# VH-VL binders against Alsin (ALS2): the designs that were tried, part 23

Target 1, 196 residues: Alsin (ALS2), of Homo sapiens (Human) (q96q42r690to885)
Amino acid sequence: GYIASLHELATTERRFYSKLSDIKSQILRPLLSLENLGTTTTVQLLQEVASRFSKLCYLIGQHGASLSSFLHGVKEARSLVILKHSSLFLDSYTEYCTSITNFLVMGGFQLLAKPAIDFLNKNQELLQDLSEVNDENTQLMEILNTLFFLPIRRLHNYAKVLLKLATCFEVASPEYQKLQDSSSCYECLALHLGRK
Key: E = the ipSAE of ESMFold2; O = the ipSAE of OpenDDE; V2 = 0.75 times the mean of E and O plus 0.25 times the DockQ between their complexes.

## First folded at step 10 (VH-VL; framework fv_diridavumab)

Design k2 (from j5 with heavy chain E103Y, light chain A98S; at its last look DockQ between E and O 0.81; V2 from the best seeds 0.00; counts 0 for: pae E 4.7 > 2, grease 20 > 18.9)
Fold by OpenDDE, look of step 10:
Structure k2 (fold): chain C 196 residues (1-196), chain A 119 residues (1-119), chain B 111 residues (1-111)
Amino acid sequence: as target 1 above (196 residues)
Amino acid sequence: EVQLVESGAEVKKPGSSVKVSCKASGGTFRDYAISWVRQAPGQGPEWMGGIIPIFGTAKYAPKFQGRVTITADDFAGTVYMELSSLRSEDTAMYYCARESYWYDYFDYWGKGTTVTVSS
Amino acid sequence: QSVLTQPPSVSAAPGQKVTISCSGSSSNIGENYVSWYQQLPGTAPKLLIYDNKRRPSGIPDRFSGSKSGTSATLGITGLQTGDEANYYCGTWDSSLSSGYVFGGGTKLTVL
């Protein structure tokens, strides 16, 4: 039902925020605090990734909080932030993925200096846990790629939840149409970004 | 360049209320957290609370809980801070400031609004 | 009185180095990144250092920051007359009454 779907969105959003927050605090920030990370260009690109990641994490965290409030108040579908401000979310995800793609295209984590690589190797188990990679034979670079593309998975989740919400309304209703359209936008973006 | 434009100076009597506004110029802060920080004469800055306009949820410092109300007009791109039951101790410069996405600092500050409470 | 403790004043001659300390607790400096703000007379605070040691664009490398445990330090080398100002440390407090906290401020006088 409608309320159940909203609870699902809220719960999963909080979980996702927690994961991103852990990535930021335990991986990105310590990594960026290291001296001699690499060339100036590599470091700048990584900083951009971190900046966009932080913005995304911030929005997701606040969205989770707002959903909790939403569930305690008037539950008008049109007031859902991911619907009302879909462009903000879509842009944030796009900007983040663009930054990580640019970083990877230019050489990615392989261009990091020894201290950075050592740090990442030292934290490989944590990275595997955060990325939900269970194969112990997975290479570090693959784990990192999986980790930093995790946000794309959330876009698919948004699309799914929005479709579930849409089914709670009459097909001819404006709520149904808006939810369905929004779902399509999130799914489309997820597909496009996933191809990169 | 992002600028935070605050409303003009206020002179108020004890027991009254004051409402200060903060508007972004040269950009938007709809998805940013906007905090209010005041500074009494000769004192350091004091965080009062903040709001994210697009979410509409405000948080407050315990010291001001129940006496301060922070709101946002998303369409106008303006954040408001209303402080009620004014006291002489509330005489201060009131700044709005934008929080970074890192949660750890304020990167842009308004020029401040002087609020004077006197009988 | 302030959650974060700073020396009330420091002074040095031009060209010299000064350090400003900021002491807190585990719930603030211990768990969160520290920022430093410069406030010139009659102006709003300006971000000087963030994330313990990072400088925003436009801030000269004469300014440095560090953190250890529950304490942070601001360093200023090559002191200039224009550096005369109040300096405040700040960070978020992760306690139940979560909020941003500032130090009491340090007045830097250039002799």
Scores: ipSAE 0.245, ipTM 0.750, lowest interface PAE 2.2, mean pLDDT 91
Fold by ESMFold2, look of step 10:
Structure k2 (fold): chain C 196 residues (1-196), chain A 119 residues (1-119), chain B 111 residues (1-111)
Amino acid sequence: as target 1 above (196 residues)
Amino acid sequence: EVQLVESGAEVKKPGSSVKVSCKASGGTFRDYAISWVRQAPGQGPEWMGGIIPIFGTAKYAPKFQGRVTITADDFAGTVYMELSSLRSEDTAMYYCARESYWYDYFDYWGKGTTVTVSS
Amino acid sequence: QSVLTQPPSVSAAPGQKVTISCSGSSSNIGENYVSWYQQLPGTAPKLLIYDNKRRPSGIPDRFSGSKSGTSATLGITGLQTGDEANYYCGTWDSSLSSGYVFGGGTKLTVL
């Protein structure tokens, strides 16, 4: 039902925030604190990735907190921030995925200087845990790619929960149409970004 | 390039309230944390609180809790700060500042607006 | 007074080096990244240093930052008369009175 779907959105948003927060604090911040990360171009691209990742982490954390408040209130669907400000969320995910794609097209993590590569190798078990890769034979670069593309899975989850919320309204209602249209936008973006 | 613009200078009597606004120029800031920072003459900056306009909930420094109200127009991206029960020691320059997504610093500052509390 | 303690003033001649200290606690400098802000006369503060030691684009390498334990240091070399300003450290404070905190400031005079 409606309340169960709202609870699902809130719970999964908190879990996603925890994942992004750990990646930011345990991987990105320490990595970018190293001296001599690589060429100016490579460092600029990685800094853009980190900037957009941090925006997502921040937005998701604040969204999770707002959903907790929302669940204790009136719970009108039209007041959901992810629905009301969907273009902001869609744009933020697009900007992040564009930044990681640009970084990877230009050579990606392989072009980082030795101090950065050494940091990543020494933290491979942590990277595996954060990326949810369970095959211990997976190479470092694959783990990193999996880790930094986790946000696409979240877009699918948004689409699913918005559609569940839509089914709580009559098909002819404006609430149903708005929720279904938003669900379709998140799903279309997820499919588009999944093609990289 | 983001520019933050505060509303104009104000002169107020003790016991009254003041409300100042902040709007981003050259972009939108609805999803950024926007803080209010004041600086009394001869003193360092002092964080008062902040808000992210699209989420609508404000956070306040304990010193100002109960006297400051920070609100936002979430589509316009305009942030407001209202300080009540004004005293002469509230005479200061008031800045809005944008928080970096890394949490630890303010990367854009407005030029500031003066609030003078005088009888 | 201020949660973060800075010397009230420092001075040095053009071309010399100066350091400005910032002393805090485990709940602020100890566990959080430190930033430094420059405030030139008649202007708003401007970010000089973030993440303890990183410089934003456009900040010359004469400005450096470091952190050890609950203390942070801003270093300025090759002093110029245009460096005359107030300098503030800042960081997040994770304690019960949480929020962003600034140092009381250090006035730099270039003699």
Scores: ipSAE 0.218, ipTM 0.690, lowest interface PAE 4.7, mean pLDDT 86
ESMFold2 (binder alone), look of step 10: mean pLDDT 89; pTM 0.922

Design k3 (from j5 with heavy chain T57S, light chain N32K; at its last look DockQ between E and O 0.81; V2 from the best seeds 0.00; counts 0 for: pae E 2.05 > 2)
Fold by OpenDDE, look of step 10:
Structure k3 (fold): chain C 196 residues (1-196), chain A 119 residues (1-119), chain B 111 residues (1-111)
Amino acid sequence: as target 1 above (196 residues)
Amino acid sequence: EVQLVESGAEVKKPGSSVKVSCKASGGTFRDYAISWVRQAPGQGPEWMGGIIPIFGSAKYAPKFQGRVTITADDFAGTVYMELSSLRSEDTAMYYCARESYWEDYFDYWGKGTTVTVSS
Amino acid sequence: QSVLTQPPSVSAAPGQKVTISCSGSSSNIGEKYVSWYQQLPGTAPKLLIYDNKRRPSGIPDRFSGSKSGTSATLGITGLQTGDEANYYCGTWDSSLSAGYVFGGGTKLTVL
């Protein structure tokens, strides 16, 4: 039902935030604190990725928190932040994906200096855990790629939950249409970004 | 360049209320946390509270809980801070500041609004 | 008093190095990243250091930050007359309902 779907959204949002927060605090920020990360261009690209990642983490965290309040108040579908402010979310995901793609196209993590690589190797088990990569034979670069594309997965989840919410309304209702349209937008973006 | 534009100076009587506004120029506040920080003469900055316009929920420092109200018009890109039951000790410069999405610091500050409380 | 403790004042001649300390507790500096703000006379605070030791764009490398345990330090080398200002450390405090806290400030005088 409607309430159940909202609880699902809230619970999964908080869980996802927790994961992203861990990535940010345990990997990304320590990595950026290293003295020698690589060439100026590589470092700038990585910083952009980190910045956009942090923004997503921030938005997701705040969204999760706001959903708790939403569940305790008037639960109007049109007031859902991912619906009402869908453009902001979609843009943030797009910007992040653009930044990570640019970074990878230019050489990615392979262009990082030895101190950075050493740090990442030292934390490979943590990276595997955070990325949910269970194969011990997976290379570090693959683990990193999986990790940094994790945010894109959430777009599919948004689309799924929004569709579930839509089914709780009459087809002719404005709520149904808005939820369905928004779901399509999130799914479309997820598919587009997932191909990069 | 992002700029935070605050409303003009205020002179108020004790017991009255003051409402200060903060508007973004050259950017958007909507998805950022905007905090209010005041500074009394000769004192250091003091965090009062903050709000994220698109989420609408405000957080307050315990010291000001119940006396300060922070609101936002997310589409207008404006954040408000209302302080009630004014006292002489509330005389200060009131800054709005944008919290970084890293969530640890304020990267942009307004020029401040002087609020003077006097009989 | 301020949750974070700073020396009230420091002074040095141009070209010299100064350090400003910031002492806190486990609930703030101990577990959170520290930022430093410069406030010139008659102006709003300006971000000087974030994430303990990182400099925003436009901040010269004369300014440095470090953190150890529950204490943070701001370093200024090659002191210039224009550096005369109040400096504040700041961070979030988990024990104060996730409120932001500032130090009491340090007045830097260039002799």
Scores: ipSAE 0.847, ipTM 0.932, lowest interface PAE 0.7, mean pLDDT 94
Fold by ESMFold2, look of step 10:
Structure k3 (fold): chain C 196 residues (1-196), chain A 119 residues (1-119), chain B 111 residues (1-111)
Amino acid sequence: as target 1 above (196 residues)
Amino acid sequence: EVQLVESGAEVKKPGSSVKVSCKASGGTFRDYAISWVRQAPGQGPEWMGGIIPIFGSAKYAPKFQGRVTITADDFAGTVYMELSSLRSEDTAMYYCARESYWEDYFDYWGKGTTVTVSS
Amino acid sequence: QSVLTQPPSVSAAPGQKVTISCSGSSSNIGEKYVSWYQQLPGTAPKLLIYDNKRRPSGIPDRFSGSKSGTSATLGITGLQTGDEANYYCGTWDSSLSAGYVFGGGTKLTVL
């Protein structure tokens, strides 16, 4: 049902926020505080990744908080922020994925200076837990790639939940049209970004 | 070029209210936290509160709770601050400032607008 | 009374080095990230340092920041007459309904 799908969206958004928040606080902020990260170009690309990641993390955290308040209120579908302001969400995911792709094309984490590589090696178990990689033999650089592309999985989840919400309305209703259109936008973006 | 623009200067009587607006140019600001910070002559800045336009939930500094109301137009991204029961000590420069996505600082500031409270 | 304490003024000659301290508590500097703002005469504050020691784009590396315990420090080397300004530290404070706090400010004079 409608209420159950709203609770699913809220619960999974808080879980996703918790994961992004841990990546930001335990990996990105400490990494960027190191005095020697690498060449100017590599550092600038990594800083752009961190900037776009932080924007995404912030947006998702605020969305999770707003959904908790939403569940105690009137619960009108048209006032859902992910639906009403979907272009800001879609743009934030796109900007992030572009930043991580640009970083990886230029050599990525392998080109960081030794103190940064040592930091990442020291935290390999945390990185593996956060990335949800099951294979214990996975190399550090593959763990990092998996970790920083997790947001694409979330886009698929948005698409699925929005479609579930749409089925609670009559096909001719404006609510159905908005929810289905948004679900399609999130799914299309997920497929496009997954090719990178 | 990101720029925050506050509404024009105000002269007010004690006991009245003032409402100041803040609008962004050169970027989308609807998903940023926008805060109000005031600065009395010769004093340091003082955070009053803030809001994120698309989410509509305001936070207030304890000192101003009950006297300040911060609202937003979520599509225009315009933020408003209304301060009631004005006193002479409310005479100050009022800035809007944008909170960064790291959530620890204000990366863009408006030029400010004066509010003068006199009889 | 400011929650964050700064010296009211500092001065030095062009080309020299100066440091500006910011003293707080465990509920702010001790557990939160510190930022520094420069306010040139007649202008709004401008971000100078965030995340304790990181510089935004366009801020030269002669500006530096550090944090130890409940204290933070802004360092400025190679002083220029254009650095004459008020400098404020800022951070979140978790006590009493969590709010943002600024230091009282330090006026830098370049002789």
Scores: ipSAE 0.551, ipTM 0.797, lowest interface PAE 2.0, mean pLDDT 88
ESMFold2 (binder alone), look of step 10: mean pLDDT 88; pTM 0.917

Design k4 (from j5 with heavy chain S35H; at its last look DockQ between E and O 0.72; V2 from the best seeds 0.00; counts 0 for: pae E 2.1 > 2)
Fold by OpenDDE, look of step 10:
Structure k4 (fold): chain C 196 residues (1-196), chain A 119 residues (1-119), chain B 111 residues (1-111)
Amino acid sequence: as target 1 above (196 residues)
Amino acid sequence: EVQLVESGAEVKKPGSSVKVSCKASGGTFRDYAIHWVRQAPGQGPEWMGGIIPIFGTAKYAPKFQGRVTITADDFAGTVYMELSSLRSEDTAMYYCARESYWEDYFDYWGKGTTVTVSS
Amino acid sequence: QSVLTQPPSVSAAPGQKVTISCSGSSSNIGENYVSWYQQLPGTAPKLLIYDNKRRPSGIPDRFSGSKSGTSATLGITGLQTGDEANYYCGTWDSSLSAGYVFGGGTKLTVL
């Protein structure tokens, strides 16, 4: 039902935020605090990734918090933030993906200096846990790539939840159409970004 | 360049209310958290609370809970801070500040609004 | 009185090095990144250091930050007359309903 779907959105959003927050606090911020991370260009690209990641993390965290309030108040579908401000979410995800793609295209984590690589190796188990990579034979770079593309998965989840919400309304209703259209946008973006 | 433009100085009597505004110039506040920080003469900054306009939910320092109301007009790109039951101790410079997406610091500050509470 | 404790004042001659300490607790400095703000007379605070030791664009490398345990330190080398200002440390405190807390401030005088 409608309320159940909203609870699902809220719960999964909080979980996702927790994961991103852990990545930010335990990996990105410590990494960026290291001396001699790499060339100026590599560091700048990584900083951009981190900045966009942080923005996304912040947005998702606040969204999760707001959903709790939403569930305690008037639950108008049109007031759902991922619907009402879909463009903001879509843009944030796009910008993040662009930044990580640019970083990877230019050489990615392989271009990081020894201190950074050592740090990442030291935290490989944590990275595997955060990325949910269970294969012990997975290389560090692959784990990192998986980790930093995790946000794209959430776009699929948004699309799914929005579709579930849509089914709670009459097909001819404006709520149904808006939810369905928005769902399509999230799914489309997820597919496009997933191809990169 | 992002600039936070605040409303003009206010002179108020004890027991009255004051409402200060903060508007972004050269950008938007909608997806940023805007906070209010005041500074009494000769004292350090004191955090009052903050809001993210697109979510509309504000958080407040316990000291000001029940007496301060922070609101946002996301269409106008303006955040408001209303402080009621004014006291002489509320005489201060009131700053709006933008919270970084890193969540640990304020990267942009307004020039401040002087609020004077006197009989 | 402030949640974070700073020395009320420090002074040094031009070209010298000064350090400003900021002492807190586990719920604030211990768990969160520290920022430093510079406030020139008659102006709003300006971000000087974030994430314990990172400098925003435009901040010279004369300014440095560090954190250890529940304490943070701001370092200023090559002291200039223009550095005369009040300096405040700040961070979030998880025990105060996720409130932001500032130090009491340190007045830096350039002799």
Scores: ipSAE 0.612, ipTM 0.869, lowest interface PAE 1.0, mean pLDDT 92
Fold by ESMFold2, look of step 10:
Structure k4 (fold): chain C 196 residues (1-196), chain A 119 residues (1-119), chain B 111 residues (1-111)
Amino acid sequence: as target 1 above (196 residues)
Amino acid sequence: EVQLVESGAEVKKPGSSVKVSCKASGGTFRDYAIHWVRQAPGQGPEWMGGIIPIFGTAKYAPKFQGRVTITADDFAGTVYMELSSLRSEDTAMYYCARESYWEDYFDYWGKGTTVTVSS
Amino acid sequence: QSVLTQPPSVSAAPGQKVTISCSGSSSNIGENYVSWYQQLPGTAPKLLIYDNKRRPSGIPDRFSGSKSGTSATLGITGLQTGDEANYYCGTWDSSLSAGYVFGGGTKLTVL
């Protein structure tokens, strides 16, 4: 039902935020504090990734907090921030995907200087845990790839929960149309970004 | 480029209220935390509170709790600060400032607007 | 009475080096990241340093930051007359009934 789907959105958003927050605080911030990260070009690309990742982390954290407040109120679907302001969410995910794709196309983490590579190797167990990769023999670069593409997987979940919410309304209703249209936007974006 | 623009300067009498606005030009604004920071003549900056327009809930510095109200238009992203029960010590430059998504600092500041409280 | 204390003024000749200190407590500088802001005469503050030591784009590397314990330091080398300004440290304070706090400011005079 409607309430159950709202709780699903809230619970999964808090879980997703916790993951992003840990990646930011335990991997990105310490990595970027190192004095020697690599060439100017590589560092600029990594800094852009971190900037866009931080935007997602911030947006998702605030969204999770707003959903907690929303669940204690009237709970009208049209006032859901992810529906009402969907273009901001879609744009943030697109900007992030562009940044990580640009970084990886230019060689990615392999082009970082030795202090950065040493940091990543030293933290391989943490990276494994955060990425949810089950095979402990997985190479560092594959772990990093999985980790930094976690946000793209979230878009499918948004599309799915929005469609579940839509089924709680009459097909001819304005609520159904808004939820269905938004679900389609998130799904289309997920498919587009997944192809990259 | 991103520019924050406060509403024009105000001269107010003690005991009255003032409401100033902050709007961005050259970018999105409504999903950033926008803060109000004031600076009395010859003094350092002082944080008053902030809001994220699309999420709508303001937070306030304890010193200003009960006297300041921060609101926003969630689509326009315009942020408002209303300070009530004005006193002479409220004479200051009032800035809006944007909190970075990195969360620990203000990366863009408006030019500021003067509020003068005078009899 | 700022919770973050800075010397009220410092001065040095063009080309010299200066440091500006910022002293706080465990609930602010001790556990949170420090930023520095430059305020040129008649202008709004401008971000100079974030994350204790990182420079935003466009800030030359002669500006540096560091943090040790409950203290932070802004370093400026190769002083220019255009560096004459007020400098403020800032950070979040984790204690109850506090939020973002700034230092009282340090006026830099370039002789």
Scores: ipSAE 0.549, ipTM 0.803, lowest interface PAE 2.1, mean pLDDT 88
ESMFold2 (binder alone), look of step 10: mean pLDDT 89; pTM 0.922

Design k5 (from j5 with heavy chain G50R, light chain R55K; at its last look DockQ between E and O 0.76; V2 from the best seeds 0.00; counts 0 for: pae E 3.0 > 2)
Fold by OpenDDE, look of step 10:
Structure k5 (fold): chain C 196 residues (1-196), chain A 119 residues (1-119), chain B 111 residues (1-111)
Amino acid sequence: as target 1 above (196 residues)
Amino acid sequence: EVQLVESGAEVKKPGSSVKVSCKASGGTFRDYAISWVRQAPGQGPEWMGRIIPIFGTAKYAPKFQGRVTITADDFAGTVYMELSSLRSEDTAMYYCARESYWEDYFDYWGKGTTVTVSS
Amino acid sequence: QSVLTQPPSVSAAPGQKVTISCSGSSSNIGENYVSWYQQLPGTAPKLLIYDNKRKPSGIPDRFSGSKSGTSATLGITGLQTGDEANYYCGTWDSSLSAGYVFGGGTKLTVL
């Protein structure tokens, strides 16, 4: 049902935020605090990735918090933030993906200096946990790539939840159309970004 | 460059209310959190609370809970801070500040609005 | 009275090095990143240091930050007359309903 779907969205949003927050606090920020991370260009690209990642983390966290309030108030579908401000979310994900892609195209984590690599190696178990990579034989770079593309998975989840919500309305209703259209946008973006 | 433009100086009597505005020049606040920070003469800054306009959620410091209201007008791209039951101790410079997406620091500040409470 | 404790004043001659300390607790500095703000006379605070030791664009290398345990330190080398200002540390405090807290401030005088 409608309420159940909203609870699912809220619960999963909080969990996802927790994961991103951990990545930000335990990996990205400490990494950026290291001296001699690499060349100026590499560091700048990484900083951009981190900045955009932080923005997503911020949006997701605040969205989760707002959903809690939403569930205690008037639950109008049109006021759902991922629906009402879909463009903001979509743009943020796009910008993040662009940043991480640019970073990887230019050499990615392989271009980081020894202190950075040492830090990442030291935290390999944590990285595996955060990325949900269970294979012990997975290379560090692969783990990192998996980790930093995790946010894209949430776009699929948004699309699914929005479709579930749509089924709670009449097909001819404005709510149904808006939810379905928005779902399609999230799914399309997820597919496009997932190809990279 | 981002600039936060605040409303003009206010002179108020004890017991009254004051409403200060903060507007981003050349645009809206969008998804940024805007905090209000005041500074009494000769004192350090004091955080009052914040709002994230797109979510409509406001958080207040315990000291000001129940007496301060922070709101946002998305159409006007403006954030407001209203402080009620004014006291002489509320005489201060009131700053709006933008919180970074890292949520740990303020990267841009308004020039401040002087609020004077006197009988 | 401030949650974070700073020395009220420090002074040094031009070209010298000064340090400003900021002491807190586990619920603020211990758990969160520290920022430093410079406030010139008659102006609003300006971000000087964030994430304990990172500098925004335009901040000279003369400024540095560090954090250890529940304390943070701002370092200024090659002191200039233009550095005369009030300096404030700040961070979030989890015990205050996640409120932001500032130090009491340190007045830096260039002799």
Scores: ipSAE 0.842, ipTM 0.933, lowest interface PAE 0.6, mean pLDDT 94
Fold by ESMFold2, look of step 10:
Formats: structure tokens, sequence, C-alpha cells
Structure k5 (fold): chain C 196 residues (1-196), chain A 119 residues (1-119), chain B 111 residues (1-111)
């Protein structure tokens, strides 16, 4: 049902926020505080990733909090912030994924200076836990790639939950059409960003 | 460029209310937290509360809980602050300020508007 | 009274160094990131330091920030007459009721 799908959206958003918040505080902030990160170009690209990541983290945290309030109120589908302000969410995901793609195309984490690589190696078990990689033999660079592409996986989750919500309405209803269109937008974006 | 503009200066009598607005450029304002900060002459700034326009929920400093109401028109990009039961201690410069996404700090401030309580 | 405590004033001659302290508690400075704001006479506050020690573009290297435990420090070297201003620290307070808090301010006078 509708209510169950709303709880799924709220619960998974809070979990996703918690993960992004941990990545920001335990990995990105300490990494960017290091004295030598690499070349000017590499540092600029990493700083852009961190900036866009922080915007996503902020929006997702506030969205999770608003969903908790939403569940105690009227629960009208048209009032869902992710529907009403979808362009802001889609743009934020696009900006982030563009930033990480640009960073990786230019060599990514492998081009960071030794202090940064040492920091990442020292924290490899934390990185593995945060990325949800289960294979203990996974290399650091694969762990990092998995970690920083988690938002693309989240887009697929949004698409699934929004479609579940849509099926709670008549196909001819405006609610169904808005939810289905939104689900399609998130899925299309996820596929587009995933092929980069 | 982000610009924040508060409404014009106001002179009020004790016991009345004041409502000031903060207008921002572009749609990028509505998904930021916007705070109201006041500063009495010769004193430090004092945070009053904040709102994120697209989410519509406000948080208030304990000192102002019950006297301040912060609202937003998220599509117009305007934030409002209403302070009731005015007293002479409320005479101050009132600023709106934008919270940065990256860090918990205010990266843009309006020029401020004066509220004078005529005691 | 301010939740964050700063000295009311400091002074020094051009070219010298000053340090401005900001004392708080575990629920604010201890758990949260500290920012510093410069307020020139007749103007709005301006961000000077964020994330305890980071500087926005255009802030000279002679400004520095640090944090240890429940205290933060703003350092200014090579003082210039244009640095004469009020300086405020600020941070979130993680307690349920507090919100954002500022220091009472420190007036810097440059000879």
Amino acid sequence: as target 1 above (196 residues)
Amino acid sequence: EVQLVESGAEVKKPGSSVKVSCKASGGTFRDYAISWVRQAPGQGPEWMGRIIPIFGTAKYAPKFQGRVTITADDFAGTVYMELSSLRSEDTAMYYCARESYWEDYFDYWGKGTTVTVSS
Amino acid sequence: QSVLTQPPSVSAAPGQKVTISCSGSSSNIGENYVSWYQQLPGTAPKLLIYDNKRKPSGIPDRFSGSKSGTSATLGITGLQTGDEANYYCGTWDSSLSAGYVFGGGTKLTVL
C-alpha cells in the first residue's frame, strides 16, 4: 500500500542520509584538510566533488526530516517535496554525478598525493563498510568508486518507490501520472549517468 | 550573484508587531536555509531562527520561541520574519543570511534593516 | 550573556600579531565547526573563516583559525589599519533548544 510505500521512502531516505553524512564527516572533510592533496587540477576537481556531495547530503537530510513530518500529517501525494520540487533534486544529483565523473576521467583518486593515499589506505575498512562492499579482497580504488557512485543506485530506488506509490492510484488520475512521470525521470537519469 | 534585500526600516511602538521581508535573487534561494539574525547597537549578532523555503519548516532560538514567526513563499523566493510584543530591547539591525550547503555557516548576508521600538 | 565568550577588545600596532579567543562548550564548539565573521563599522558581518580554519576566496593568508576542544582561536598577523573591526565567532549548538550561537564580539583596534 500507499502508507507502506511512504514509510519505505522515509526510512530509506534517512538511511541514505546517514551514509552520506558519515562519508562527508569521516572521509571527505578529513581528506580535504590534508596539507598536500596533489596537483592544482586534481585538487580543484576533488573540491568540486566535495561541494556537490555536500549539497546532496544537505538536501537528502532535510528531505528525510520533512518526510517524517509528512507521515504525521495529511499525506497527500501532491505535497511530496520530491515531486513538487523534483527539478531541484534531479539537478543536484546531475551536478554531483558530473563532478565525480570529471574527477575520475582525469585520473581520480590514484592521482592524489601520498598523504591522501595514506589516509585512504589507513581507513580502508571504514571505506569498505560505508560502500557496502562484501568482498574482503576488493581493491581500494574499486571501493572508492563504489562509494562515490552510491547516489546513482539511490536514483533507481527512488524510481522504484515512486512507481509503487503510483500503483496506489487510478491510471487516469493526476496522481498516477505525476508519480509515474517522476519515477521515469529518476530512472532515465540513473541510466544516463551510469553510462558516463 | 546572490543578493539578499531586506524590507525598509520600521519604527514601532512597544507591544506592537513588525513583519520584515527578505527577497532573494533566483530560485536557488528556496532550497537554502535562510536565517534571521539581529544586532542591537553595540552588541553582537543574535540568531533568531531559520527556514528552508521548499520544506516550509522553521526553527527558532529559545529566546524568541513564541514571539517570532518565520515563513516563506518558496516560489517567490521571499522569506518573512514577524516579531510580536515588541519592547525597547528589540531595537536592532535585522539581517537575513544564507546558510552554505558545504559548511554550517552564513556565506551571504543582507545589508540589514533597522527596527526601532519607540520607548 | 553570550554562549560563546570572547575578549571584549584587543589592540596592536600595524605589522603586529593578535589572537582572538572564543570559548564555548562540548555542545557547540566541541561538536561543531566554528566560523569567524568580520564586521567593519557600519556594515553587515562578512565570513572570514569557516570549518574551523578554512578561508573563502579573497581572505589573505595572514588570517588563520584553529580549534582545540571547546575553544577556537582567530589569528591575524601583519596587522593593517583596514583590519580594525569587530570579530565574532559562531557555531551551531547541538542541544535540542539552542540553534546557532555567536560570540559577544571582540573589537580590534589598530594604532
Scores: ipSAE 0.449, ipTM 0.766, lowest interface PAE 3.0, mean pLDDT 87
ESMFold2 (binder alone), look of step 10: mean pLDDT 89; pTM 0.920

